# VHH binders against Fibroin light chain (FIBL), part 1

No score or structure here was measured in a lab: all are predicted.

Target 1, 244 residues: Fibroin light chain (FIBL), of Bombyx mori (Silk moth) (p21828)
Amino acid sequence: SVTINQYSDNEIPRDIDDGKASSVISRAWDYVDDTDKSIAILNVQEILKDMASQGDYASQASAVAQTAGIIAHLSAGIPGDACAAANVINSYTDGVRSGNFAGFRQSLGPFFGHVGQNLNLINQLVINPGQLRYSVGPALGCAGGGRIYDFEAAWDAILASSDSSFLNEEYCIVKRLYNSRNSQSNNIAAYITAHLLPPVAQVFHQSAGSITDLLRGVGNGNDATGLVANAQRYIAQAASQVHV
Unless a header shows other numbers, all headers, positions and changes below count from the first letter of the chain; antibody chains are not in Kabat numbers.
F is the ipSAE of ESMFold2-Fast. E and O are both the ipSAE of ESMFold2, at different seeds. Each is the mean of both directions, binder to target and target to binder. V2 is 0.75 times the mean of E and O plus 0.25 times the DockQ between their complexes.
[cut] stands for letters that were removed.
The coordinates of atoms that the task and the answers printed are left out; those that the model quotes come from them. Centres of patches stay.

## First folded at step 1 (VHH)

Design k01 (framework vhh_8pnl_2)
Fold by ESMFold2-Fast, scan of step 1:
Structure k01 (fold): chain B 244 residues (1-244), chain A 122 residues (1-122)
Amino acid sequence: as target 1 above (244 residues)
Amino acid sequence: QGQLVESGGGLVQPGGSLRLSCADAGFTFSSYAMAWYRQAPGKERELVARITSGGSTNYADFVKGRFTISRDNAKSTLYLQMNSLKPEDTAMYYCAADYWGSEPLRYEYDYWGQGTRVTVSA
């Protein structure tokens, strides 16, 4: 819940070549070691194992809401990943209804695969910020789904489902990029190169730590009344997707 | 399966020009954002140029001033005018369509073409 200070356009270097910025952005995910990617997947598997042990829908919903928040954080700064996050949440909800989490587990691999591909969305923002303003508009259509997912409402729900200032910071970065549409593309490229790309590995390590902390809390049988309420809010938001 | 068909590729000498075309096969072309991508052998696919349904354009820095993207909604055709071609422009060129426009550079476009080959050599 902390407000972070935004950089002004005057503080951003104006000498970054778009080709250089694109190269750095396309390799941002490569700063994250394959081991760290595997750890995230293993931690999700452990969350599923812990949820199965609890046998209670409310506790499972709390755990998945926190997991969804962490997954959203792993795609932070990439507005178009709202659909990937929605698909993970929907697959989990289906798993709870059916008692079969294979689909949820299977959705995680493609999601992590898409993170690398979707780094090109950041490149689009630095080339032409105006082209992607609708990615943080009132609705996003998920390819092949015939559904519309409200990106801003989704981020608000994810933040409401988490007590982590970490997610609030990432949301603010996305909002800054969107609101900087009046900045020249080289200004945004400079900002991303200087402030977002170098700490990607650190951001991922912090996300893994948060998942681990959730496992401890749920496994100890603590009363997560606030998290349950937030999880229910987030799940309701995902369930309210409009069919077209 | 894509409904897009590219044409206009070929062999040209450095400094030459080519115009690529991409025709749709029956979807509502005017509602889609359109893009040109290219992929050289052994390289990753990269964005060359994009045009929204409203006509706004954007270009990769390495083609600005040399390439021009345009569309003709009445003919359901996308174009890429390529001038001052360099050996580094040698690649397979693909057109892509995205109805939602939410992820202009995503690899999961609604439709992709089969590609048209451009070779720039002496």
Scores: ipSAE 0.000, ipTM 0.093, lowest interface PAE 21.3, mean pLDDT 51

Design k02 (framework vhh_8pnl_2)
Fold by ESMFold2-Fast, scan of step 1:
Structure k02 (fold): chain B 244 residues (1-244), chain A 121 residues (1-121)
Amino acid sequence: as target 1 above (244 residues)
Amino acid sequence: QGQLVESGGGLVQPGGSLRLSCADAGSIFSSYAMAWYRQAPGKERELVARISSGGSTNYADFVKGRFTISRDNAKSTLYLQMNSLKPEDTAMYYCAAGLDYEHFSTPYDYWGQGTRVTVSA
């Protein structure tokens, strides 16, 4: 299982995180606006809490689809173990079938550990921007000469091709990190453009069909095994595309 | 990273008090949920008390009214004030740190080596 062994918050200025961070996840995103942190990272936590409670099947299907998309994104762009993400999906599906969500709740720790490890890499790049490695070139129309181009247009194109409104929260986080140039740190934006956006775009494209299948499967009576198999397949494929 | 070191254990008479401390040398303290666990000889570890990064506390039924958990984020130190100690409180006490998540089922990622508490006449 994945743990937060690489996370260190001693490099994060106290005037940024004091009274804001409630977890290692929140702390790793201190360079993102509070609104975007709440919408994406805290919303993922709330979605997982909602999945663990009693709800109607339509609400549960939506939560699973949103979580699968977010997990695929976090697993694809930076080093990580897709197995922890798959365990959350598997345990949730088992909970729906059995009516017992204890296993699902227990799977959340390793998953959040996995997210923490991934976000620690981004945090290190923000803290040490001069040490970033990057490639200049086309990346969804968002790159060139070490400068940021129209990131919003590129993401709008991806979302339009996938019909997946539930990816909007992740879009906000990535966009804010991409625009960290206001800190005089063009290196973070260059890194995101060169290394994170291409695999993220591939994950969104690959997961669009799977997310649609998840929604149809739960709503139309497909069994949990099919939903889990599709989620695992897309997460595993996304993870195999990591370029760091 | 994250190295937790417990202290304050010892031998006390029934009805006595002890204050345990847990210091974090790795500076992960302020963003993590912290907990005290204990393990008596031949038994599994059990949760004693938990405190979130925001200061919300939860206690096991067998220590409510007797133990108090608190934290000092500026000093990266966790405390457990133990009052009205009973022989049943004899155990190795462990400090744990992990993600600040409201569910008790969330695993802890960092553990200390423990401090021994013996309550005996």
Scores: ipSAE 0.000, ipTM 0.106, lowest interface PAE 19.3, mean pLDDT 50

Design k03 (framework vhh_8pnl_2)
Fold by ESMFold2-Fast, scan of step 1:
Structure k03 (fold): chain B 244 residues (1-244), chain A 121 residues (1-121)
Amino acid sequence: as target 1 above (244 residues)
Amino acid sequence: QGQLVESGGGLVQPGGSLRLSCADAGRIFSDYAMAWYRQAPGKERELVARITYGGSTNYADFVKGRFTISRDNAKSTLYLQMNSLKPEDTAMYYCATEPGWYSDLSRFDYWGQGTRVTVSA
């Protein structure tokens, strides 16, 4: 079970030669096979399907947050894509208000096109991080640059809707690790698990579900209440074997 | 108005060469990675080669070493140089835009009408 963030992070070189960075990054892209790319497409398609069918605020907020997370991860470190990302986010909020998501769906193509075509800009970011790193997210002269933060707030609201404080804390940790470009791990699931509090790690390690599977479920339009119910089910199953 | 037009197909003997061109009348070219796909009779469309705006390329195993994809961004034109053609290369060849990740989201894909390539002795 995997997410789009896992694949992107694993394919990015951590040490790139000066003057060879474009070649190295291009080869990293070539290592991402069609299966990994198909999973990314399936995640986007499921989000679009769920958004089209949801009338519940929590489910819509979950879909928005997951989409924003995917966009942020794919555009991380790519200057100029802030406008494309902002357009996707703005089109989504317009869709929520109007009930028409055609503009949101149309905005995804150019965004993914910019991501794929900006490997040379990623190379420049590796060489000159101080000049380019903050080009993504805030403004960069793009209408709606400030709106990106609203979707991080939506993500936090989903986590905050949990009835369990420990679950909220662990998902905040997972969110931070997923979005971290400082991770040196080639296995994001293992890296995340290594940083969980022992009781939570024990529950998910022994259960049929994993942290990545739970996050993927949220991305499929499941609200925070359903996520909490699933977590409690796993805890109850574990407790029945340990604490009678 | 966002139209892709392929040309350069034809009949060629095994071992021959052809160069396909794809022109963009609607300025779609400047915002996308581009790809060549093909479809033989009775088969599904399959990716032949792709190229990013910056020139990074990726090829299907069955054409590596024989085909070369290239683009001219100033002319909004995509090319596919096909060398050492085999009967198995007989198909309709399509020019398409591709989002950054490999995608079959048809809402964002722009396709041409196709150009026929026949490799026959």
Scores: ipSAE 0.000, ipTM 0.105, lowest interface PAE 19.8, mean pLDDT 49

Design k04 (framework vhh_8pnl_2)
Fold by ESMFold2-Fast, scan of step 1:
Structure k04 (fold): chain B 244 residues (1-244), chain A 123 residues (1-123)
Amino acid sequence: as target 1 above (244 residues)
Amino acid sequence: QGQLVESGGGLVQPGGSLRLSCADAGFTFSTYAMAWYRQAPGKERELVARISRGGSTNYADFVKGRFTISRDNAKSTLYLQMNSLKPEDTAMYYCAAVYDSTFEGYIQEYDYWGQGTRVTVSA
C-alpha cells in the first residue's frame, strides 16, 4: 500500500483550466509520500539491473530491451491504470467545483495501488520472462465494472475530463500499438502512456531513464540501438497515419 | 552538447505571418526530436508544436491549421511558420530538443532549450 501525504483543501492547487489531464495527475503524484516514491523507483531500477545479469539473455542490451517491453506492456496496455487515472482527474474536477477534496484524496490510494500492483507483476514476469504475451493479467477496471479490454472506455473518460487535441492523436497511437502486441510497440506505447498518465509515468519514466542509460553504457550497443531505432521509426509511421 | 538559438520574432498586425527559426550549435540535430513552446507574460510555458526525428508532427488545438512546424536536418534548423496571427499568440517562443528514444521519456525533460524570441501581435 502507498502512503498519501495529508494536505488541507487550501494546499491543493486549483489549475483545472490548463486543459491537460497530465497536469492534474502530475500534481497528484506529488501527494505520494517520498518514501513510497523512492521504493518504487529503486525496485524498478534493481529489476532492470538483475535482468541484465540473467543467463536467459545473451547480453545486457537484450535484457534491458526485454525489461523495457515488460514495463511498456504493463504501463500502456492495462486499462485499469487509465481508469484509475480518470478517477483521480474527475475527483479533482469535482473538488474544484464543490470546494471538497475528500473524494480526490480517496482516489489517490487506489491509483497508486495500481502502480504497486504493476511492480508486483513486473517481478513475476522477471521470474518468468516467457510469459510476456500472457501478461494482460486479471481483469482490472473501474469501480463501475470495467475490464482489462475497456481501455477505450477508460481513455474516453480521461479525454472527457481534459480538453486537449494532443490526447486524441496520442490515444489513437496507443490504441493501435496496444493491438499490435509486440515488444517494440509496447516500448513506444509506454512512452505515450507515461506522457499522458504522469503518476504511472513517473515510476516507469525513471525506469526508462535507467534503460536509456544502460543502452548507452553497454558495449557497442548494436542490438539495443537497432531495437530503439526500429521503435522510433514505428512511432513516426503511426503518428503520420493518425494526423494525415 | 549544443546550444539552441531562436530568431525570426517581431511585431506583426493581426492576420500577419512570421517564420521562426531555431539553429543548433553542435549536437547531432538529426537524432533529436524538436518542439516549439511559448510563454505569455504571467502564464506557464505551453507546447505549441512538436516534430519527431522522422518528421511526424503534433500541434496544439489553438494553432492547428495556422502554424506549421518543419525541420531541415542538412541545415540543422527547426522552423515554425506562423500564419493568421492573433493577439493571443503574443508570447516568448522557445525551441527545445530531446533525444528521440523509444520511451521519449525525456520529452518532459528536454535536453536543450533556446533563450527565446519575442512575438508581438497588435494593431
Scores: ipSAE 0.000, ipTM 0.100, lowest interface PAE 20.1, mean pLDDT 54

Design k05 (framework vhh_8pnl_2)
Fold by ESMFold2-Fast, scan of step 1:
Structure k05 (fold): chain B 244 residues (1-244), chain A 122 residues (1-122)
Amino acid sequence: as target 1 above (244 residues)
Amino acid sequence: QGQLVESGGGLVQPGGSLRLSCADAGFTFSDYVMAWYRQAPGKERELVARIYSGGSTNYADFVKGRFTISRDNAKSTLYLQMNSLKPEDTAMYYCAKSLGPWRSDTYAFDYWGQGTRVTVSA
């Protein structure tokens, strides 16, 4: 079995293919365009206000939690947004486990308020990927006990957007990091997970290399934060060349 | 919700085999995560197997080694090959299509069909 401390910084690829990155980003942004994502984000305020009227509450709560995850990723560095989004995701998970969504409903007000105030910036980041902000686990400061949000639900989405058999071992390693009581390991796992959420997951996984390459940076004594941030910045810059 | 049409259920003896089919009239079948669920009388629906758009699969522990999920994107059809059937496999079987191509969690599956009945005699 392979543990995280068997990876070293000397094994990490330093070169990323601009042509491949641009192609994958273009396709990922086609997914965003196909869903009228900029309009969907602008309408998230209304969706959140009207959740209770939807009928199949669990399915609607799941969709809102996924939207909150995307917004947390896109709003990295916007005060309050990532934290409010993380609270929605965590409350959704608690609701699924307990069958009681009262806490989830209570998390929507603050989230709606923060997202509503920053919708224009968030929308611009979706439309112009070269302006995406990158940070270490955008919601880290909001998590109790060092955990950010529903890790399993997030990775279900990642695996669905890629070959699940290819990522099984990597998932296990990231899960061990996320579940550790070491806050640095938790933070790195959350950062990797947040930056692989759909639709961004397909772009990053295919163009920047596999999650295995990211995990090599998390090996014994190695700081993967800079490597992952550089890969994300490179991908955003490549996307801006395609969409400009 | 779109309509999915399940078929292939029936009555079999323990140790027998059945193949279930699920036809999707939609035009996005190949892009979506598909799943089989089952529900025994008086029980909650439970996940049996998932198949991702790329062909990768997940199975519940109670069917591993006995059931095989597969898809035919050209026919927009999902299959469940059930071998070595047990009385415990008696249930109504439902196919499900995810709410989006990137969703595979339990509550991401909508577009449920009418189901097909599988009975394994004791």
Scores: ipSAE 0.000, ipTM 0.118, lowest interface PAE 18.3, mean pLDDT 53

Design k06 (framework vhh_8pnl_2)
Fold by ESMFold2-Fast, scan of step 1:
Structure k06 (fold): chain B 244 residues (1-244), chain A 122 residues (1-122)
Amino acid sequence: as target 1 above (244 residues)
Amino acid sequence: QGQLVESGGGLVQPGGSLRLSCADAGSIFSIYAMAWYRQAPGKERELVARITSGGDTNYADFVKGRFTISRDNAKSTLYLQMNSLKPEDTAMYYCAARESYYPLGSHQYDYWGQGTRVTVSA
């Protein structure tokens, strides 16, 4: 297991000033109402100083939870943005406390999808098979099963929320990848499943042919590296179409 | 598919040239980062040259100006043009491929060929 005194991986640096976690928090702050932003910034500076001075994750988690509450309150007039921003920071707080950042990484998709932002940060945070496994596990559960092995429940949720006539073949191909004995293919299937829920599901059918051709081109689930790169590009494009 | 097959090795005199090829039967070659490694008898494998999916290249100091790495994505083939060969270039040459999503600067490669032998002898 992950120990509480260590990050679960290198995605979130110990010094957050120059790391991916700090950039996510800063992006969340960009959606705070400008009228109150100066007050929020002052409070964040105090909280970040506290985090830098604390030695244990429980103290850091408390500080970040307070920051999330402030963002949610100040962003009350912005539909969806406050909730997405709060979820990112609350998940980060949970990660600091538990040493497991899977929930934090998962919260990034809906946040960036909702605001029409470039999903490049997610691409940078989930860049190898181990990180993919941790990042997408709980998202499969959120789709109706609570656990990563509830793949079929996750896909049933996707199919129910979209024009399913174009998703049946993709489902079968992704299911083959998930059932393969190749850990990389399993992780890629989980990643694609997590990212189809929910920000891009509604527009998926317009790109179904291209996705199907790509999945067929990879072969019988032996090797699916191209799926991650193209899924990330597709998701970024679909997110842009929803909120740009 | 991750099956790589090297060819083009042989015996050549010092100062000569050889062109190595590495064919990938897989459909995703164009997104792979590729490399040439070599291993002399009794030594560890060492990096010779690498090329990203976008075509950016890097070379080991001992081959700079003599070797050129290139790729043909339409043919799913990687090449190493070897000029001004020296006896110390004698080795088994291996092509390697890695997923492009690996961290920048990673030397981790997932797929390796069987190797092709290069002998430089006067």
Scores: ipSAE 0.000, ipTM 0.096, lowest interface PAE 21.5, mean pLDDT 50

Design k07 (framework vhh_8pnl_2)
Fold by ESMFold2-Fast, scan of step 1:
Parts: sequence; C-alpha cells; structure tokens
Structure k07 (fold): chain B 244 residues (1-244), chain A 123 residues (1-123)
Amino acid sequence: as target 1 above (244 residues)
Amino acid sequence: QGQLVESGGGLVQPGGSLRLSCADAGFTFSSYTMAWYRQAPGKERELVARISWGGSTNYADFVKGRFTISRDNAKSTLYLQMNSLKPEDTAMYYCAASQIYTEGDYVSTYDYWGQGTRVTVSA
C-alpha cells in the first residue's frame, strides 16, 4: 500500500492568488497533458505530492478538481475513494458558483487520506484498466448510493464547452438516470458526467457519439445490468486511450 | 533511439516448443505495455498476446492454453513460451511496446517494433 501525508490547514493557503493560480494550473495540466501521458498518469502520487509541496492548493483548485475527477473515474470498486474524490469535485463546483472555496479546502484532507491509502490500486487501474474488475455501484455512490456530483453545474460546463444541440439528448438521458430510483443508474450517470467534464474528456478522448451508443435503449433505469457492463467497458477503454 | 530485438525463432516439428525473447537494445520499456504479434505470408499482422506493466495478460483465442507471455522488468526482457506448436503457427513474430494500454487490437498504438523472428512449424 502507498501512503500520502495528511494535510493540515497550515499547508493550505486561505487566500487565492490569481496570478499564481494561472501558472500553477498550467503546469499541473501540462503534467497530465504531456506527450508521455502514460508515464505522467502512472505517477499520480508524484502529481499530488508536488501540489502539496507548493503549499498552494487554493490557487490550484481547478487542477486538484481535475485530478479528483480522473481518480473518481478510475477508482470504481474502491470503497471511499470515489466518494472522497466526489466531495472535492462537488466542493469545487460549489466554489465556482458561490465564489467561496472554504468547503473545497475542507474536502482535501479526507481526499488525500483515501487516495494515499489506495494509490497502488488506482495506479494499477490507470496502467491496466481493461484487466481489472471494478464496480460502479459501491465506489461511486455517496450518502447510501447518492450522487457524486453537482449534476446541474457540471452539465452547464459540458454544454458550454460543446455544441449544445448535439449533447441535449444525451443530457436528458443522463439526467433521467441521475434522478432514477436505481442506485446503479445514479452512479453511472455521475460517472458519465465526471468523464465528460472538458478537462477530463480531453485526457481520455471521449465524444458524445460514444455516450449515445452507451445509452442506446436505456428506459426509465429499471434494468441496469447491461448498462453497468457497458459503463465498465467504456471506462476501461477511455482510461487506456489517453489523448496526446 | 531505442529498439526491440527478438530472438528464439527457428524450425520445429508439430507438437514441439519454442521460447521467444525480446530485449531492449537501448530503450527501457519496463513501464510500457508489451505485446507479441505475428504475420504469416500474405496476411495482416495479428495480436498473439499482450502483457501490461503490472503483469496482466490477454491472449488471442487461437493460442489460449498453448502460449504464455511473461516479462522480467529488471532485465527489460519479454518472453513468449510456445507449446504444442501447429503448422498454422508458422509466421514472423514481432515484439511491440506501447506507452499506453489499450483494449483494442490496434497495431497503430504501438510505438516500438522489433525486426521480427521467424517461426516455422513443419514435419
């Protein structure tokens, strides 16, 4: 098992430095979007450790949220990790909407604790996703099979970054799954939504066409077996096919 | 500037065995996905087996139970143990390395290729 040190309030600045944020976020993104992406992704711990060593998490909020999105995408089947990552993503989107990042900062300690405890398995998912068995149900749900994401804020961002008319049908289907009474459908909708976030989608080379194919034939969310299998294959393929 | 070099090919009788090796001559591939492909005359290259950096394996249906892919990351060497060889296994065998793991049989995703080693199975 790989462990990352817990982060205290003293290590996370209270004030956001907009001038530093731009350069730090660019550097963190370059690490993910390097031509040797497989090497960069294999060292998730190094990325998180580098962020921590700079003592500037508040100004790196976007980069941390992007990293949490990737980890949530890959951590299906690891109890607690996806929920901790989802808390970071949800707190980030709340911060963007409200202008208050206090909740985001509070989410980082539990996130790094969970990731550190399970980093070996997360890295194994990155280097060999298609060979690992994982489940979207237990890992992606929070609050007893609840939602891992601020769904409306996330889809506002997705639709703004893409041709809205092209994604409107997919949005409606995913929203129906998100609001269904079936916990697996909820979790799959959250997984798809996290994957379509523009920074995450760019890394994992995803398109609306892939989502449409995945969602073909989905009704009111009453039969999730095929959808779960399709989601697992989709996630494995996406994670293994890093966009250069 | 790195290259992969295959060895171990040769002529063998049906039912025989061969072990192929693939070594790094100037490229460190311990963190890469490795694969064996083969190409018979007049045919396209086809996947025989692949192995991730972590040791997880995939096999083509036509070799399952007969071939075993393995790697020694400390020696930067990939192996293919071939048992119960058949005339249909006659082909040039190629070693390949990719920066990323892929579910698909995508020749184009592999960054490095060896020159190939010939395997002939004949009475």
Scores: ipSAE 0.000, ipTM 0.110, lowest interface PAE 18.6, mean pLDDT 58

Design k08 (framework vhh_8pnl_2)
Fold by ESMFold2-Fast, scan of step 1:
Structure k08 (fold): chain B 244 residues (1-244), chain A 125 residues (1-125)
Amino acid sequence: as target 1 above (244 residues)
Amino acid sequence: QGQLVESGGGLVQPGGSLRLSCADAGLTFSNYAMAWYRQAPGKERELVARITTGGSTNYADFVKGRFTISRDNAKSTLYLQMNSLKPEDTAMYYCAADLSEWVKQLGYSPDYDYWGQGTRVTVSA
């Protein structure tokens, strides 16, 4: 079995990521709560340690860490996303080891589908926070398929989109308002629109851009553009909601 | 909802060949590493072959050179080509969806909820 107590900021090879330690990577480590995702992250850490010991792979190790961090960050809080994220992370590490990134590129479609689903959950929270629910069918090779997602899962996804202490405070305020929602529902929607959606949309936009850049660096950039387009469209749609 | 369905098993004489198929009815097949397992009567279930999303393969020592695992992502189908079959290959064969071979290198078993029902292979005269 794997345990999260083996996984902390101290276990990340800081000498690989020195000067490139990103809030995205740090934040991703905080949301490793599903077994498959935890295993994928530990696999990445093992590869990073191997690369660090050889020195010559420092740039590739940094790219692996950045990719894993971005994917884990975007998928936090939703078990179906954890499955897609774990597969993308493992496919990327397979590509680094083998020199063949076809599998990595193939894994991005379902992953961006789930990113779009998370952005749609944010939009639904603006419309009616109390009525958001959905289920995910069985996920092959991943634990916890078929779970019902509700307000808590949607908020986990929103929170995971940022490492801002400000956003964490805003979440706590909205959660208190939500617990009192019989009298506060109009104020909750307005607050989410004003204070949560802009930073969430910005983080997702930056993440989509970083993944696109990474794909250009490891192969044909044209292969990636169709796969990231959905994420970018959902980000644009979510951003448009913050002013309406 | 999806389910894995194996087919292609049967009775064959020693030295013969069979091709097993595993079809996914509901989920995005191309995103998952896939594996073939087998279970002979009175024995535990054992890994036969694995293929990652990128096409990298891994085989149990006892089938190397005789079996070939492959996948067709467009058809959401996994294959196992079995050549030079031996009586000791007699078993129920199961397909499973896994994360990449990294998960198996850590010694984790696939979730049983993602196994197929199996297809029977009998090798005897």
Scores: ipSAE 0.000, ipTM 0.112, lowest interface PAE 19.7, mean pLDDT 55

Design k09 (framework vhh_8pnl_2)
Fold by ESMFold2-Fast, scan of step 1:
Structure k09 (fold): chain B 244 residues (1-244), chain A 121 residues (1-121)
Amino acid sequence: as target 1 above (244 residues)
Amino acid sequence: QGQLVESGGGLVQPGGSLRLSCADAGFTFSRYAMAWYRQAPGKERELVARISSGGYTNYADFVKGRFTISRDNAKSTLYLQMNSLKPEDTAMYYCATHDLYGWSEDAMDYWGQGTRVTVSA
């Protein structure tokens, strides 16, 4: 019932719309179990508390993007170093503020290492479906290098609820991202800005209702919505700088 | 071995310090927010401090400025540094996985046996 087409680079369907990453990420998020969602929301809530206390919109945009990156990392099924994912998002917002994306480009190396790991796991699913779970290392947190959620349980839930269409679409998106790793840094930044960061913001936005409710003790729910809008605005501004 | 084991409690004079430790098998520890709770004689358990998997900390008002919570995920160990101890801090101290808002009742599955802290002259 579940089969994955192992495409070579020249066999990836040209009609795969990378803009559909938002639907792929949303479907993955729906399959994350309640415990992992609670842990992810706790981490988001902690970051938003820090944001609310500072009142600095640049820091708020960075924190929202970093939080969205953690959720996207879990939702996209990319195992590995949560610090690498967080560093990409943080370095990107630093690039927006400073107009210098060198740090952002340098942060992509470790992150794409984990994308390649995920691609290998998808290939293993084609050959030996039972091996996927055992090959995946859990995502690691930045503070102390600990896990931030039970990624293995989340991935198992995704597999149990997924069909071949979902997994093949995710494979193609991950493969395109991985293949772009050797491109000019501007091309990789443009890809991330156009295809990954808006879906990441969308996943965060879909969670905003419950996150806003949790923030009633820290700040006004309208503040959380404003922080999301500010992050999206900074991301959109950055897009105009990295698309040639 | 999914059991949490607290240690470091003891008898101490008012104004003294103690450092509590909570050790686990490793695998489960790093995935959860962790917390220290305490229960004084004849009272219900109350939250003392919590720390997220990412290291963000929160404290009960009655311990702010005196206690510090920290974790070492590589060693699967949670710590509570207690300074300026008061007789009111006398309690059994427990470590546990913490569900901040009751979203997952299962997050509290791992409770320790407790370590006794007595602050007395």
Scores: ipSAE 0.000, ipTM 0.116, lowest interface PAE 18.6, mean pLDDT 54

Design k10 (framework vhh_8pnl_2)
Fold by ESMFold2-Fast, scan of step 1:
Structure k10 (fold): chain B 244 residues (1-244), chain A 121 residues (1-121)
Amino acid sequence: as target 1 above (244 residues)
Amino acid sequence: QGQLVESGGGLVQPGGSLRLSCADAGFTFDSYAMAWYRQAPGKERELVARITSGGRTNYADFVKGRFTISRDNAKSTLYLQMNSLKPEDTAMYYCAAPFRGYTDEFLYDYWGQGTRVTVSA
């Protein structure tokens, strides 16, 4: 088992590549104290350990969503960081589709302590190729072309990590918003999708009524301008409640 | 039902070009992300390029700058324009559509039959 006092700057993996995701995560260490760093490393390792022990689709999707949420929080406010979480998710989905997780492992290098110590966690995962496709680049603020992002895969991961009974109707509404040609509706779908990713999902459930009203208003052609502002305010509020 | 049908493969010399097409018969094409994969003999199937329903694209590092994925929703057709082909691009190329993430049904990805690309002198 790993404890909160086990990690220091000297224990961060030195096999970190200079790719965007692993470089941003490594740079995030410059902006957090040793306690926050140790907690983030422990949390990611424990999430992947749980993923390896369970091995089912829902657990794997949930673990990747939670890891992406931790990365998004750690990289928040660092110049050039907006796509780190999206890049990790894309590396994972590429791995599922190709059967090659080397890129996914490399993107998470900063979370594995010394080289080799926990690198086999991902190798222990039982992944069903073609069924785990989650990417939330636009939802995490990675606009401008970047990597491809699969709305269906991202929402599937959200349902796996949350009370799905609440979200079944809302998924249909958000899907309509995401597929629209209206940029405001697309932005609202992206913002809500980002906010439903763990670890921020816990606050979403407590505010479900407000978000449900937002989704229905936009889906039915109501004024999107105020609703976008409300979605952004909700995301900011929920983000402030996350400890990673 | 729905069926993905690839075409456009062939034998070409290094440096040549090919355009692959994937036609969809009965699929709700414009609502899904689509991808091109390839599989060389003795190797695992690997992602080449993908495109979202909204037109955002992503490429494997080994084809960036050489291949272009595109879609024509009116024709329900996915394309892969392959330029500056190399011997290592030799493979069976498949188009793929994701399963729907909303259903509780156990669904597989829909794959085409593939189209063969051979790059040799």
Scores: ipSAE 0.000, ipTM 0.107, lowest interface PAE 20.0, mean pLDDT 58

